# VH-VL binders against Jasmonate-induced protein homolog, part 8

Target 1, 185 residues: Jasmonate-induced protein homolog, of Atriplex canescens (Fourwing saltbush) (Calligonum canescens) (p42764)
Amino acid sequence: MASTQAMGMTEQQKKSVDEMVEKATNMGVNVQAQNSAVVSMINQTNVSMTFNENHNWSGSVVGTGYPKSIPTKQSRQFIHQGDAKDGSQGAVVYYGSNANGEPCGWLLAWCAPTNVTPTKPNRVYVDCGAQSKFDTISWDTIKAKLDVGPATTNFTDVDTETTIAAGVTSTGSFASVGAAFGLST

## First folded at step 2 (VH-VL)

Design o3 (framework fv_ozuriftamab)
Fold by ESMFold2-Fast, scan of step 2:
Structure o3 (fold): chain C 185 residues (1-185), chain A 121 residues (1-121), chain B 106 residues (1-106)
Amino acid sequence: as target 1 above (185 residues)
Amino acid sequence: EVQLVQSGAEVKKPGESLRISCKGSGYSFTSYWMHWVRQAPGQGLEWMGGINPSDSYTGYNQKFKGRVTISADKSISTAYLQWSSLKASDTAMYYCARSDYGDYLPWFDPWGQGTLVTVSS
Amino acid sequence: AIQLTQSPSSLSASVGDRVTITCSATSSVSYMHWYLQKPGQSPQLLIYLGSNRASGVPDRFSGSGSGTDFTLKISRVEAEDVGVYYCMQALQTPYTFGQGTKVEIK
């Protein structure tokens, strides 16, 4: 159903998303009716990553919240429940290290509107680099960039040799958001 | 088949150090968390903490944090529970148990056979 | 920490009886897991996420409940069901177990 290339999702990430949806359904969360985004993040760096921060423009995370850690070469998932008017719009920041052991950050922002149209499409915005870049974030600036973002994107910070790729696709029931946090080395 | 095999029973004196082990087989060791659960004689179960072997990320029950160290060696699919200085109150059966990779509502399956630790003077 | 209280603390049943064990949490946990520890053995998973039977667990075992109140039922207890039953919450750390319910067969 969803393109792995467009989303950047691995087959293992797709399986993990299916498992997360099943767990949510067993909890009585109607993912289909809630205009939700199911977000899967894979850590392609050489060390574990830790959750630092989130921001909500519309909607909120469901259940126990954001994964506190994403182990190296593993994926973690969460569900962000959208509101009826604006859908799911949020961002997360994870911290980790580059190949040289320098502290780095990865930022994923997504927009999954309640009603996806050509003029109101699914969007992502990504950024990565030195951790200090994310110590004080202008969420208004991130929102402005997200609002004109594509459905699939990637970025490489040459100075830290970090990379991030992300995509968002409607599944007919919910929005599937995938992101890969990685190194360019 | 998936198995967790723990090290043998230990008899120690207060103040001594100890490390016990739990070896996983029949599955991808780094794809699952390993947890330690304590059971004092005649008592119930108490979660001590767990580790993700892929990156050695640990979570502890604060009651045991600083009192024990949880570690893992992924090259030999083995998790460890270690005390620097044992107390008589550490006398208990210690179980290791596997949980799914995700830390969202984890359940424990399978469990090791247990390691009995007796600490007396 | 979320405290779990089981009721009863112990019971004695005859083969074929229906056994009901309850578990009450001090805060909503959404789902409950259940374990059985047979005499001299390690605990084994019976039920996960409230109502799902673990692999190999007979259909006489069932779980139900939501929020703070959960129930484990054995529709027709067998001799091999003797042991201590534990509920467990895994919504937040520290993960906690109930104090246990000892089931003896007459």
Scores: ipSAE 0.005, ipTM 0.488, lowest interface PAE 15.1, mean pLDDT 86

Design o4 (framework fv_ozuriftamab)
Fold by ESMFold2-Fast, scan of step 2:
Structure o4 (fold): chain C 185 residues (1-185), chain A 123 residues (1-123), chain B 106 residues (1-106)
Amino acid sequence: as target 1 above (185 residues)
Amino acid sequence: EVQLVQSGAEVKKPGESLRISCKGSGYSFTEYYMHWVRQAPGQGLEWMGGIDPSDSETGYNQKFKGRVTISADKSISTAYLQWSSLKASDTAMYYCARHGYDFWSGYSPFDYWGQGTLVTVSS
Amino acid sequence: AIQLTQSPSSLSASVGDRVTITCSATQSVSYMHWYLQKPGQSPQLLIYAASNRASGVPDRFSGSGSGTDFTLKISRVEAEDVGVYYCQQYNSYPLTFGQGTKVEIK
């Protein structure tokens, strides 16, 4: 029912989210009951990306977990089920390479509260750059940035020529989170 | 065929260190999480933790956090469970089991299990 | 953590009987899996995501349920079905198993 256009999702990503929600529902997952976040990531780089790590502030991933890889020019999805008090708050880091073959990372963090209000809105935080930037992550620092973040955002690291865009919106049933991991070339 | 082959039974004294292994074959080792599940004598199954072999990122059941170390060597397709100082309460059968990364593939369960490693700790 | 309680803790059945095992969770669970551990063997996957049979699992095994209540049924138990059956949730960490249901054949 709600549009996901504000998050910059492609039509293929929207279809993939719908398919994941349908498949999860058929498998007994109640995506709507626990303020779940359905996260779709598209790899706009020229190589496959691999999952590096995650962090949960509230809630947890369901099913097989985070996609191990995101092939070039494809999207992958996961469902993160929120807890009753604080909803779905988490982060993922994927590794890949930039146009020069240098190792790079992309970080997506999201907050989808159980009760979305103007004072407790949906929010995202993103970062990208050299892989070494993510060798040791201060999750407290990321959380502080996420807590004041907007519902849609983008960042470009000039040094590595990497970019990341993300957004989150409520569908009335679950929070839809979209992210594009890319290059600025 | 997919196989998980674990190291042989161990008999140890309290305070000794130990590392047991689980070697995967017949599949891409780095594409699947490897988990450790414990079964004390006459008891049920208890999840201890798991590892992503591609980057060695681990997750632990809080009950075992700091008591054991999970690691993996992807060059030889082997995962490890290690104790720095064993206790008699560590006596149990230890299983490794894999699960997949892809929600679409239906690999969320532990689809293949090792044969188990019996660890006995007594004075 | 999500706690899983199985009922009954044990049962004795005759070949050909219908066997029903239930698993109750303290919180709503989306992904419930079932395993069989035959005497002296490793656990083996029977049912994943509540109702899907694993490869090679006979049609006599079926799973159902949603929310907090899940059921495993064996329509006509065979002698080879003896063992301990475990439910397991993959909804949140830590991953948890039920305490097990021991099935013996008379």
Scores: ipSAE 0.000, ipTM 0.478, lowest interface PAE 12.3, mean pLDDT 85

Design o5 (framework fv_ozuriftamab)
Fold by ESMFold2-Fast, scan of step 2:
Structure o5 (fold): chain C 185 residues (1-185), chain A 123 residues (1-123), chain B 106 residues (1-106)
Amino acid sequence: as target 1 above (185 residues)
Amino acid sequence: EVQLVQSGAEVKKPGESLRISCKGSGYSFTNYWMHWVRQAPGQGLEWMGGIDPSDSYTGYNQKFKGRVTISADKSISTAYLQWSSLKASDTAMYYCARDLEYSSGWYKAFDIWGQGTLVTVSS
Amino acid sequence: AIQLTQSPSSLSASVGDRVTITCSATQSVDYMHWYLQKPGQSPQLLIYGTSNRASGVPDRFSGSGSGTDFTLKISRVEAEDVGVYYCQQYDSYPYTFGQGTKVEIK
């Protein structure tokens, strides 16, 4: 359950983020030019998680794309390149299972503006629970919640005993987004 | 059984085009990056590049960039390595190999290898 | 590009011997992978992430190291271990392999 690691990242996650940035740069992607978000997700559940869907409000995924799976107890990363006006604003949904083997989902949404100010801050929004919660997503509702969201957050769904923690910080070159997809103890 | 099956040996002349294939089976093809590794006669291993089959995003060793094209057709679980104009120096064994655990990372080892395709280019 | 140099370039061992192969990088790398290519066969993964054995790899194989120096050990070599061993880094692109260490059984 390491919420502080989701926001501060593990040493392994930091290395993976650095590798992703170097890889993208070597392939011609300018991570710094358009206020990109480098997103690291750690799977703290007991089974592998599978990518289900994404949504873009501004910007788009680049480089290697969204990780198709996140093995149990491992982290995976992607780069979401921001647009010049609104920066990087997007969301991802991963599916997996809780401790009882029930199908569950985890949703991470982030906002990394092109120019971070007190009125346009870095934001995250998270949600998790039964997989059916994500069968029909109202992206307008998610956006409304993201727009007033904090830079760090967590949520626990009591019914499924699932939890999610996330944070976003500016590094001077890009926005670093960390998230932990887990189970409540 | 996870398996990579490559196309058969090729004998070509300089200037000819060629495309060789690598078909995956026994696993979810789009979940793993596919890499191409070259071995010149009597020499060691050299990474050429790789592809994410889910979106056909490619990465290349600069030594081979522009000289070969890597592609994949996820509908038939097959990756390709193609030359528009072969040179005698392209004579080598070519292996395809799968990333260890996930398709989005270049950082993992190559856990499953094809049997190899021998390409001989001579006049 | 990170150049990997293996030592020795070749060795002859008797069944039951301890075999040690080293891999030296021109700059620090976080992890090293190891492969075995048996005569006439494709390479096979032995060790990934410096010290993790790949699925099906016997426990007589072990890996260690950090920084610029990495080691592969075979505690008691068997006849089927003959072949060429390669180290591989993924710290920097392009990914590179060592020149190989040929292991022969005498």
Scores: ipSAE 0.006, ipTM 0.472, lowest interface PAE 14.5, mean pLDDT 85

Design o6 (framework fv_ozuriftamab)
Fold by ESMFold2-Fast, scan of step 2:
Structure o6 (fold): chain C 185 residues (1-185), chain A 124 residues (1-124), chain B 106 residues (1-106)
Amino acid sequence: as target 1 above (185 residues)
Amino acid sequence: EVQLVQSGAEVKKPGESLRISCKGSGYTFTSYWMHWVRQAPGQGLEWMGGIDPGDSYTGYNQKFKGRVTISADKSISTAYLQWSSLKASDTAMYYCARVTSYDTLTGYYGMDVWGQGTLVTVSS
Amino acid sequence: AIQLTQSPSSLSASVGDRVTITCSATQSLSYMHWYLQKPGQSPQLLIYEVSNRASGVPDRFSGSGSGTDFTLKISRVEAEDVGVYYCMQGTHWPYTFGQGTKVEIK
């Protein structure tokens, strides 16, 4: 899915992000854009996906929190406020089903440093497969993989025929993280 | 089957307290926001606020903030709307509704499942 | 708050007529939802995100629009379509509904 792997955001995702930032500001949510990550996720599976868990290495989610549901073929967003030293570093896991109706999970981890440099670049790590794969997550293992990860990546689990693509790009105001949760069929 | 079942009609006097309920069934209660919408006699629909049952985070229409409390008990899949002191102007039909997307910042899917309504009459 | 104004406020149609209801917002919106409240019943979702039909909604109902102007169309109205139609925006807090359009069948 080449179009789902685009670094940064689509025009529709940019509008959604702008609306989300405007709404959060109007509600009085304090967001420091300089070290924030705006995360957009699109569900390209055939069923609704449900939030399972998150992990924070640096920073925390703000506003209304993580979207609890991502309906089929829809996008949802959240803002993760990074700390001043290390920026935004976190992960989310969503559950859903593959084409055969088997329970599956998708994991997105990102690192958006406060100051992006060649030695501290934007990074993502992704994983997907059977839901049972995520029953017990070693966050230290995920962090080790994220720490050497690229700014854009994808992964396909051949057994469940699930796929995930993600990327992270710095903007003038915030880091943009995009992910597509999908099926390889 | 997904259902929202609300508590029965109430007749109250000004100054009395009241709590009405909305019980969800047939879905994962903590995965969806529950919103409250009111309809005064002969009037249109008015959004009051909503709650994320997973963490009890609430959002209110400022018109109602401080006048009502929205809460939820996830152990029994029930959301509540409560008044400490009712006024005649609180006379209305009150609906609970589920938001499928659960994304309160974008509001994409709207309210897809509605309760049957609770009529609240406040008169002296 | 974003105000939504519907036009017309009421209409009377014969079975088989085309019905058009418009919703105008005080500022540009990406999404608009439409609900039908039949007499004595709870509102029900008809259209979400401008043009998507909710589950179980007949294809005679369609939505369109962008910016500040949105439209709900019923290609061939049926007797069971009687009720009050509401547009709603969920993009900005507080969420707001239009004032409603009452549809009656002659």
Scores: ipSAE 0.006, ipTM 0.515, lowest interface PAE 10.0, mean pLDDT 84

Design o7 (framework fv_ozuriftamab)
Fold by ESMFold2-Fast, scan of step 2:
Structure o7 (fold): chain C 185 residues (1-185), chain A 121 residues (1-121), chain B 106 residues (1-106)
Amino acid sequence: as target 1 above (185 residues)
Amino acid sequence: EVQLVQSGAEVKKPGESLRISCKGSGYSFTTYYMHWVRQAPGQGLEWMGGIYPSDSYTGYNQKFKGRVTISADKSISTAYLQWSSLKASDTAMYYCARLGPYSEYDAFDIWGQGTLVTVSS
Amino acid sequence: AIQLTQSPSSLSASVGDRVTITCSATQSISYMHWYLQKPGQSPQLLIYYGSNRASGVPDRFSGSGSGTDFTLKISRVEAEDVGVYYCQQYYSTPWTFGQGTKVEIK
């Protein structure tokens, strides 16, 4: 019979996403985050990744901002404070390289409503591939996809052999977002 | 081998309730969105809404929100479209369609055969 | 909501002819999906994100365009290509389809 596990997500990706969600949760508890998305990202590629851009539909990043880099095999976190009406809805794009040294990008988008309900749940949307894919981003297109997205997801780009997995869950008064940026090789 | 099989044609009167179904097979039902698209006689396609079966999250075209209910039963890999009170304007062919590997193309890659609903007095 | 207008509304072609169908949006969008509904059948996906052919779709089908104007081309039409073609935007909710272009083969 079919399981409820996300199709295409490996056991390693599920473990990585769960570990990142846990790191986000611990950070959120320690800083007493409220009405925020606490995001934890791990770089599972062979090189450091660098912050390229962000987009805010609702809310804004706080504290020290988006991590400027995520070193290879390490994780970094940030806090995105939601507004009172629509909560935290945003996206980040990091650049790096695939196994062949070709420039690639990874995109993570999340939606953490102020009041999470079955009709207004936490959502994520992910994408990855060649860096040129992110030269011109239609944020309206990403938002449309995010608005019907699930709480856990993954994507693999066959051409670049890049992969990304993410999940989001509510923890008290904030949402914990975990993501793993990686290679399919 | 992926298939969507819909329930049979319905003939109803205004004010009656109705529920039609769409059963998925050959794929992991809970990992793909299921959407409903209608086609009125002699007209084009119109998106109604969709559901993510894993958590039953729904999105609706505002034109249909409150007029229909979209639901799913993941234990039997079946999505539903339901009316509490039909109108003559609900006469149409109703298709269910799977949103392809989402975040890969977000297009309707597999379609059911359609359910014809006729509402007349 | 974004309205999509297809041109022509119908056409008649001979096997081997080039067929061109256009779709115009009321505002700029990043891409267009295309579907074919053969007589008595459900719609089937032909092109997604403007120019990518769906699995099993012959290379005689191609899509192009940007902004408000998009085109579907069939380089050499075959008898099996009869039906109604629909463009669809996934740029903004509610997602909308064009009115359709009926293609008949002589």
Scores: ipSAE 0.006, ipTM 0.457, lowest interface PAE 15.7, mean pLDDT 86

Design o8 (framework fv_ozuriftamab)
Fold by ESMFold2-Fast, scan of step 2:
Order: sequence, then C-alpha cells, then structure tokens
Structure o8 (fold): chain C 185 residues (1-185), chain A 124 residues (1-124), chain B 106 residues (1-106)
Amino acid sequence: as target 1 above (185 residues)
Amino acid sequence: EVQLVQSGAEVKKPGESLRISCKGSGYSFSSYWMHWVRQAPGQGLEWMGGIDPSDSDTGYNQKFKGRVTISADKSISTAYLQWSSLKASDTAMYYCARYGTEYSGYDHYYMDVWGQGTLVTVSS
Amino acid sequence: AIQLTQSPSSLSASVGDRVTITCSATSSISYMHWYLQKPGQSPQLLIYAGSNRASGVPDRFSGSGSGTDFTLKISRVEAEDVGVYYCQQGYSSPFTFGQGTKVEIK
C-alpha cells in the first residue's frame, strides 16, 4: 500500500498517513496512490500556524482536507490526489509569526507527475516572508517558478528571519513531499 | 442512534436577546464540527457558521459575523447560536447540522445529520 | 464567495421519469454535495463528495461533474422524491448552497 512504501518517514508519520487514507476511504474517496502526493509539514516556529489558502494546478486535496492548524514543533500531513495525466500539482500557504511576533507566511508548491522521468521530474518551489507578501498571489508566477524547480530546495527571507525547506521524492507508489516552516537563528 | 435535538420555537421582539440550542446524542460530540444553517421564510438554505466543540474554534459566514455568536458546551453535548439584539430580518428557521466526518476539512464540509429546526419569529 | 446556480428552478415529473438537475459554480471546486428537503422537513443528505450516496439513499440517485458544472440525476423518480433539491459547496468559506430546485410529481 502507499504508506508501507513510504521510506524516510517516521513510524508516527506513517501511522498518520494510514489514518488519513482510512478516513478518506470512509468518506467514499478512492485514493489512487500512483497519482497522489502525501504532504508532510513541520512547524519549526515558536507559535501555531494556520492554513490560509491553497491552489490546485492538477488534482485536489482529499480526505479531511488541509490541516487547519499546525501547532508549534509538530507535524501535520495531507493527501493530494492528482489526475492520471499530470499527477499532483498544488500549493499551500500557512500563516504564523516570526521570532519578533511579526505576521509571516510560508508557501509550499509541489509537482509530483504521474510518471516521473528525468525530463518530467518531481519539483518543489518555496517562499516565505511577511504575511502581506501573500495577500495577493500570482499563481501564474508561482507555476512558472515551480516548472523549473528542483526536487529539494530552501529559502531564507533575511528581513523577517524566516526560512522554509522542502523536498519531494517518489516512493514507488505515492510521492512524498516534506516541508519545514521555520525561523533563521 | 445519532440525533440532534434543537430547542423549541421562539417569538421575540426586535432588540431582545436570544440563545437557541442543539443537543447531540449517540456520537462523540467533540469529534464533529457543528454547523448552523438558516432558512428565511420561502427562501433557500444559508450557511451561518460552525464550531469545533473540542477547542471551541469557530468559522463564520462574514454576513453573520458580529451579529451572532456560536458556542458549545461539550460537557452537555450542546451547541448554541446567540443574538444580543434581534432584528425582524432574523425571522427564519434555524437548523443545526453535523459535519459528515470526525475531522474538519476544507474540501469536504457537508452536513450528514440535521436537527429538526428552531423557528424564530421576530416581530413587534 | 462561490455562487451556485441551479437549473431548472422547478420541474414537474411523472413517476418513472428521469430527472436531471444541474448546479453551476462561479469558480472551480473539487466536489459538490446534494441535499433534499421534503415539505415540512429538515434537509437530508443525498450525495456527498461528488458521487457518494449517503446512508440509506437509493441507487436511483447519482451525482457527477467536475470543475464548475455538476449534475444530480434521478434515474426513475418516485412519489417520495418530491421536495426541494440543493447543491452545496464545502470547498471555500463561506460555504454556499444553490437556490434550490423544486421537484413536483404530477
């Protein structure tokens, strides 16, 4: 199954993924692992983070949806089920605060094609900074950056002292997307 | 058996306060969001907001935010909808309804179990 | 806010007819949910998350669609199916309902 082939995940993260798949199935959603991304986010900031918005280029979130909150120093996951042609391609934005209590945002975008090849690889794009940066998002601009993105990336916004790191890898069934929303020390 | 039982009909004057209730039974109350849906006479359904009883987190339709307060008391498995000052335009049938899964989620908010409704009439 | 528009606003059908109700959203969404409100009763869930039938809902009811256009079909309408049908999106807050489609049996 998808969770049993998820290498690099902790035992607790695998259990969380299994529970999400079971809940999605109980809601009548047929989770197609080969077209899906399991997205895991860890909040390395000092405060709780809240979901602000998402964007779908290919596919949609399933099951219980996007985690509404990511408590400080904890991880949350969701499943994004892609279509057969283009796989899972989406983005999420979470809001929180930096070390100085200023409102900040973190953006994660990923591309996990149904058939990964050297010319159609797994990709991520990340951004973070002041919350106002995400008040008006040009999704076309984000998509253009994602389309040339690497499989692993990080970014630090010096002005707000925020950082974000992310990666995506294939597991033989679903794609595993991981992101750390954090502060530069 | 899962049931939502709402408080009885109310007849009020403009300016009066009111709190109506929705009591859940037959399930884990704090495991499901409770939503409030309004239906004005002869009109369709309108979502007002909801609450997660486990942490009292609320979401409101902006149209009703500041006009009503949604709360819950998980110790007695009851959700509330409250007005500090009623207006004639608040005349409507008010339904409580349970979110269809044990977890909150933005893409799957649907209401699987509904209360019988509370008719609120506000007139002089 | 995502506005939902249903068509038709009302219809009259004979027992055994096929009934089709459409719901159009002003923005693309993942899934549509459908409810039936029988005269004098609370709404009841028929279809959730696009195509899933709620517990106890007969298989003559089906949901389909994606993007901005969604459809509820009743393959062979029965007398007990009278009422007002509502589509609902839970994709984006505020959650919204269509204006309703009244189904009468002649």
Scores: ipSAE 0.000, ipTM 0.464, lowest interface PAE 15.3, mean pLDDT 84

Design p1 (framework fv_potravitug)
Fold by ESMFold2-Fast, scan of step 2:
Order: C-alpha cells, then structure tokens, then sequence
Structure p1 (fold): chain C 185 residues (1-185), chain A 123 residues (1-123), chain B 108 residues (1-108)
C-alpha cells in the first residue's frame, strides 16, 4: 500500500477550487483563502457514504456546503472558511458500511490555523468504527484530542475492519486537508 | 528541468546483491515518492517499491523479503538493493518520480524516469 | 492484486489510420486511476494519459483515453510514424501498482 503524505494541490484541484470560490462569490460569499481550508475526502469503501453531522470550533463551511454523499471509490470536497484569529477548525462524520454490511462511521477533525507556528501547528484527529460510536459525540473530547494531534495520522478499528487516514498541509493560500475513508480488508 | 540519472553494476552471478542508485536533479525532492521499476526482456513493467524523503518505504509484496530502498536526502539520491538474485531478476531497471496526493488519496502517475540500467544475471 | 490484460497483443496499421487499444482489469479500478504509457524500444516509458482520460503535459491531442470500472481504451486518431511503438496501461487505484503486458503497434 502507498503511505499517506501531506502535499500541495494538483493543477486540476486548483482549477476545481477556483471554480468553487467563483460560485461562492457569485452567491455573495467573500472567501478568505488565508483563513480557509479545502477539505477533500475519498471513499475507499465498497458502498456510498452519507453525510451525518459536522461541528465547528472555528469557522464554517461555505459555498455548496458539505457533500451530501460520497459515492464508492470517488472523492468530494468542500471549503471551510476559518476566522482570522484561529483559522479553520472543524469536524465531519460520514456513515457507510463495512465489508460485512454492518453500519459504520468515519470521523475527520482538522485544525488549520491562519498562521501556522510550532505552538499553533496543523493538526488532524480521526476515528472510525461502528455507527453507534457516533450516535452521541462529545465534541469537547474530540477537541482535546485534536489539540495534541499530529499533522498526519491514521487509525484502524479492528472490530469493524475500518480504517481512516488524514493529513493537513499549508499551501501559502488555502490549507489542504485530505482524508481517505476505508476498509482494512 | 527535472532529470533522473541512474547507475550501478549490470552483470551479476546468482546469489549476489544488485545495487543501483538514482540521482535527482532539479525540482522539489520532498513532495514526491521515488520509485523503482523493472522490465524483463519482452515483458511489461513491474513495480518494485518506493521511498519518500523521510525514508518511509513501501515494497511490492512479491519482492519484500529481498528488497530494500534507501534515501540520502542531502544528495537527493535513492538506492535499490535486491539480494539473492537469480536469472528471473534479469531486466532493465528504472527509477522514476511518483506523487501520492493525500488530498485525493491517490498516486499521480510517473512523469520523469531514469535512463534505465540493464541487469543480467548469469552463471 | 489487479491483473491488467491488453488487447490486441499486436495491432498492424498504416500511418494515418486510427488505432484503438483496450485494457481490461480483473477488478474495478478505483476512481478510474488508470494511466497509459508509450515506450520506444530501449527507452524509458513516456506518460500519455492519466485518470483514464486526462492528457499528460506535452502530449498531442491525437491521443485520447476513455473508459471506467474494468474497461479502458486508448485511441490514437491518426497514427504518425513515431507512434509505431509499444503501449502499456497501468492501474494506480490500489497497491501493488500493476501494468498490462503491452500492445505493440506495428506498421503494415
């Protein structure tokens, strides 16, 4: 398997981001790239995934909002615009199924500060497993884990055979947040 | 503006260790995976493995017990060692640049290649 | 691993003709992460197409790719003399990365 690496946006992704920004601007939204993250998610499971919930610690989603679904083996993106002080800090939860058809969930949380420093680094926190794990979420607990998290991470839940990998990097404009929602089988 | 140059011994006897090095000139080094492939005479390409600037490796399971790839980030070089060679290891060996886009969770295909090194394993 | 099969093994055509090359995967290729390479004998491969249908930088528009899932096609709309070489497909949707055995385009 290929290792997950933090990296910048491709030319096609930059074009997609530019189009998303233009659409948001046409709807009256003023996108501040330096405070914002482009979040890209790939569904590596065998079924479509459905948006369940989000949480914002700093900032909010803009433009077309969170993708309602991520078809199997496809990617979807959104822009999360942060505030000037703390940048983009948020989380999303998507539901799907594992290889056995059991209901499962995948959680991605990220922190992309407006100004990245050693004391304010890019951070991610991920979790996955049975859907019931996400029926009630302590966002304070997730925030505490995110606040000490690395810039890249992965997790495998042995019981459900689900996996998730994610990373955040700075691009000099938008922060780039990526996640792969998958199965360990 | 990006160029890969490779070198190493091309004639080996069974049981010896193959050693090849690839040097990268121009461009960014840290944003890419540095990859080895081989191509037996008249056949398609086989992926051997990859390494990033931090030394993180990933190998083809069929070769994992015999292969190691190392990197020297200060020189922008990476090297392949394949131990216990036999006649089936006879091939042209290539180094190449690949990119894993973590935002999309995918490899970008190989856009720059070394010139190739013919390795012959014979008695 | 995903096994790639290419057909035909050899395609004999004349300059100016259209070439259609097929690549079939033993399993669905995730996100259509399929690439096509051109290889002149004695040289390293050259990337032509990635993501099933996107042309690589500097590749002439006579080369096009299509397909999804398990069935992919490379089309050369009007063969030039330099196009009579070998073509390989590669999937990068799952590890290990795998290549097809190649299709040789020969002059008639």
Amino acid sequence: as target 1 above (185 residues)
Amino acid sequence: QVQLQQWGAGLLKPSETLSLTCAVYGGSFSDYYWTWFRQPPGKGLEWIGEIDHSGSTNYNPSLRGRVSISVDTSKKQFSLKLRSVNAADTAVYYCARGRYDYVWGSYEPFDYWGQGTLVTVSS
Amino acid sequence: EIVLTQSPGTLSLSPGERATLSCRASQSVSSNYLAWYQQTPGQAPRLLIYGASSRATGIPDRFSGSGSGTDFTLTISRLEPEDFVVYFCQQYGSSPLTFGPGTKVDIK
Scores: ipSAE 0.000, ipTM 0.440, lowest interface PAE 14.4, mean pLDDT 83

Design p10 (framework fv_potravitug)
Fold by ESMFold2-Fast, scan of step 2:
Structure p10 (fold): chain C 185 residues (1-185), chain A 119 residues (1-119), chain B 108 residues (1-108)
Amino acid sequence: as target 1 above (185 residues)
Amino acid sequence: QVQLQQWGAGLLKPSETLSLTCAVYGGSFRGYYWTWFRQPPGKGLEWIGEISHSGDTNYNPSLRGRVSISVDTSKKQFSLKLRSVNAADTAVYYCARDYSNYEGWFDPWGQGTLVTVSS
Amino acid sequence: EIVLTQSPGTLSLSPGERATLSCRASQSVSSYYLAWYQQTPGQAPRLLIYGASSRATGIPDRFSGSGSGTDFTLTISRLEPEDFVVYFCQQYGSSYITFGPGTKVDIK
């Protein structure tokens, strides 16, 4: 069963991104003038998810930073401002539970280069599974996988019955990154 | 669990500056907006403004010329200053965490500080 | 500015009854930007519902929220004595945060 209705984002997420960009702009954040990624994450699990950690390869989160929780069946967003050389490249890890109540984690990594070309495209990398999988993260390994990643991807961990889908696209003003953190059943 | 404690002078004369501080105990200070509200006696809540851990601020336009909010990340504290107070500034002042990150749900809240501006 | 209107202003009911509180926005508000709070006199507001329908941590299941667009509802399925207090809706779907004027739930 598809939980997203377009590659990377549900209609709920698209609306939330538009509203968040409008709110951030009204608060004085110039999203269009910055090398930025606007990231939306939807929690398709049956419990709330909690922020665990982030990693920055280039750029940094602006404004309020990372959402500390993503309630069940809702989306949360953040803005990650890129640097002038390498753009926005980062990752987040959220914890939650699968259908059996087992602790699980979901990892989203994205790359939105300052100068997007066919040889330097927007990329995502995703992973999910048991929470213990993310106790010690090799960010160098994830970066290597991200550097050859597609613009749209998904992964299912059969052992925990968790799934994650993500995509990234340029809007002309910023990179739009969407992810769905979910269960396979 | 995260808890907020606030303090500051509660009795002021017209033209003075209100100064309140809110300290965050437990949990992460980064990743949130930290917010001030007030509630005049017998009235509803009014949003004053908010600040991120990195110092980005947003203020209620009606108060913008008189309000400043600052952070001390090493102490996990944020502070409100309201300049040139008058009797209309008499209210209970609350600090709160915006846990929704831009979306504006507030939890937890500080205990509140009654501020009275004498005639 | 988005103006929130709450109705009724005062709702007089008995313990055990169902309470239905209305919040109407002057223009459409995304459900993600609507929240409900409870306030006992002399205390800070307590978050009940966020995103129009999600219960905050520790909130009893007798509280539920619903609605979209301009019309939102807070429902208390069976009033307990401690529920006879004031309830506010809140939005951040515009340039800044606004609250409704409140609905007072009074014991009859």
Scores: ipSAE 0.006, ipTM 0.485, lowest interface PAE 11.9, mean pLDDT 84

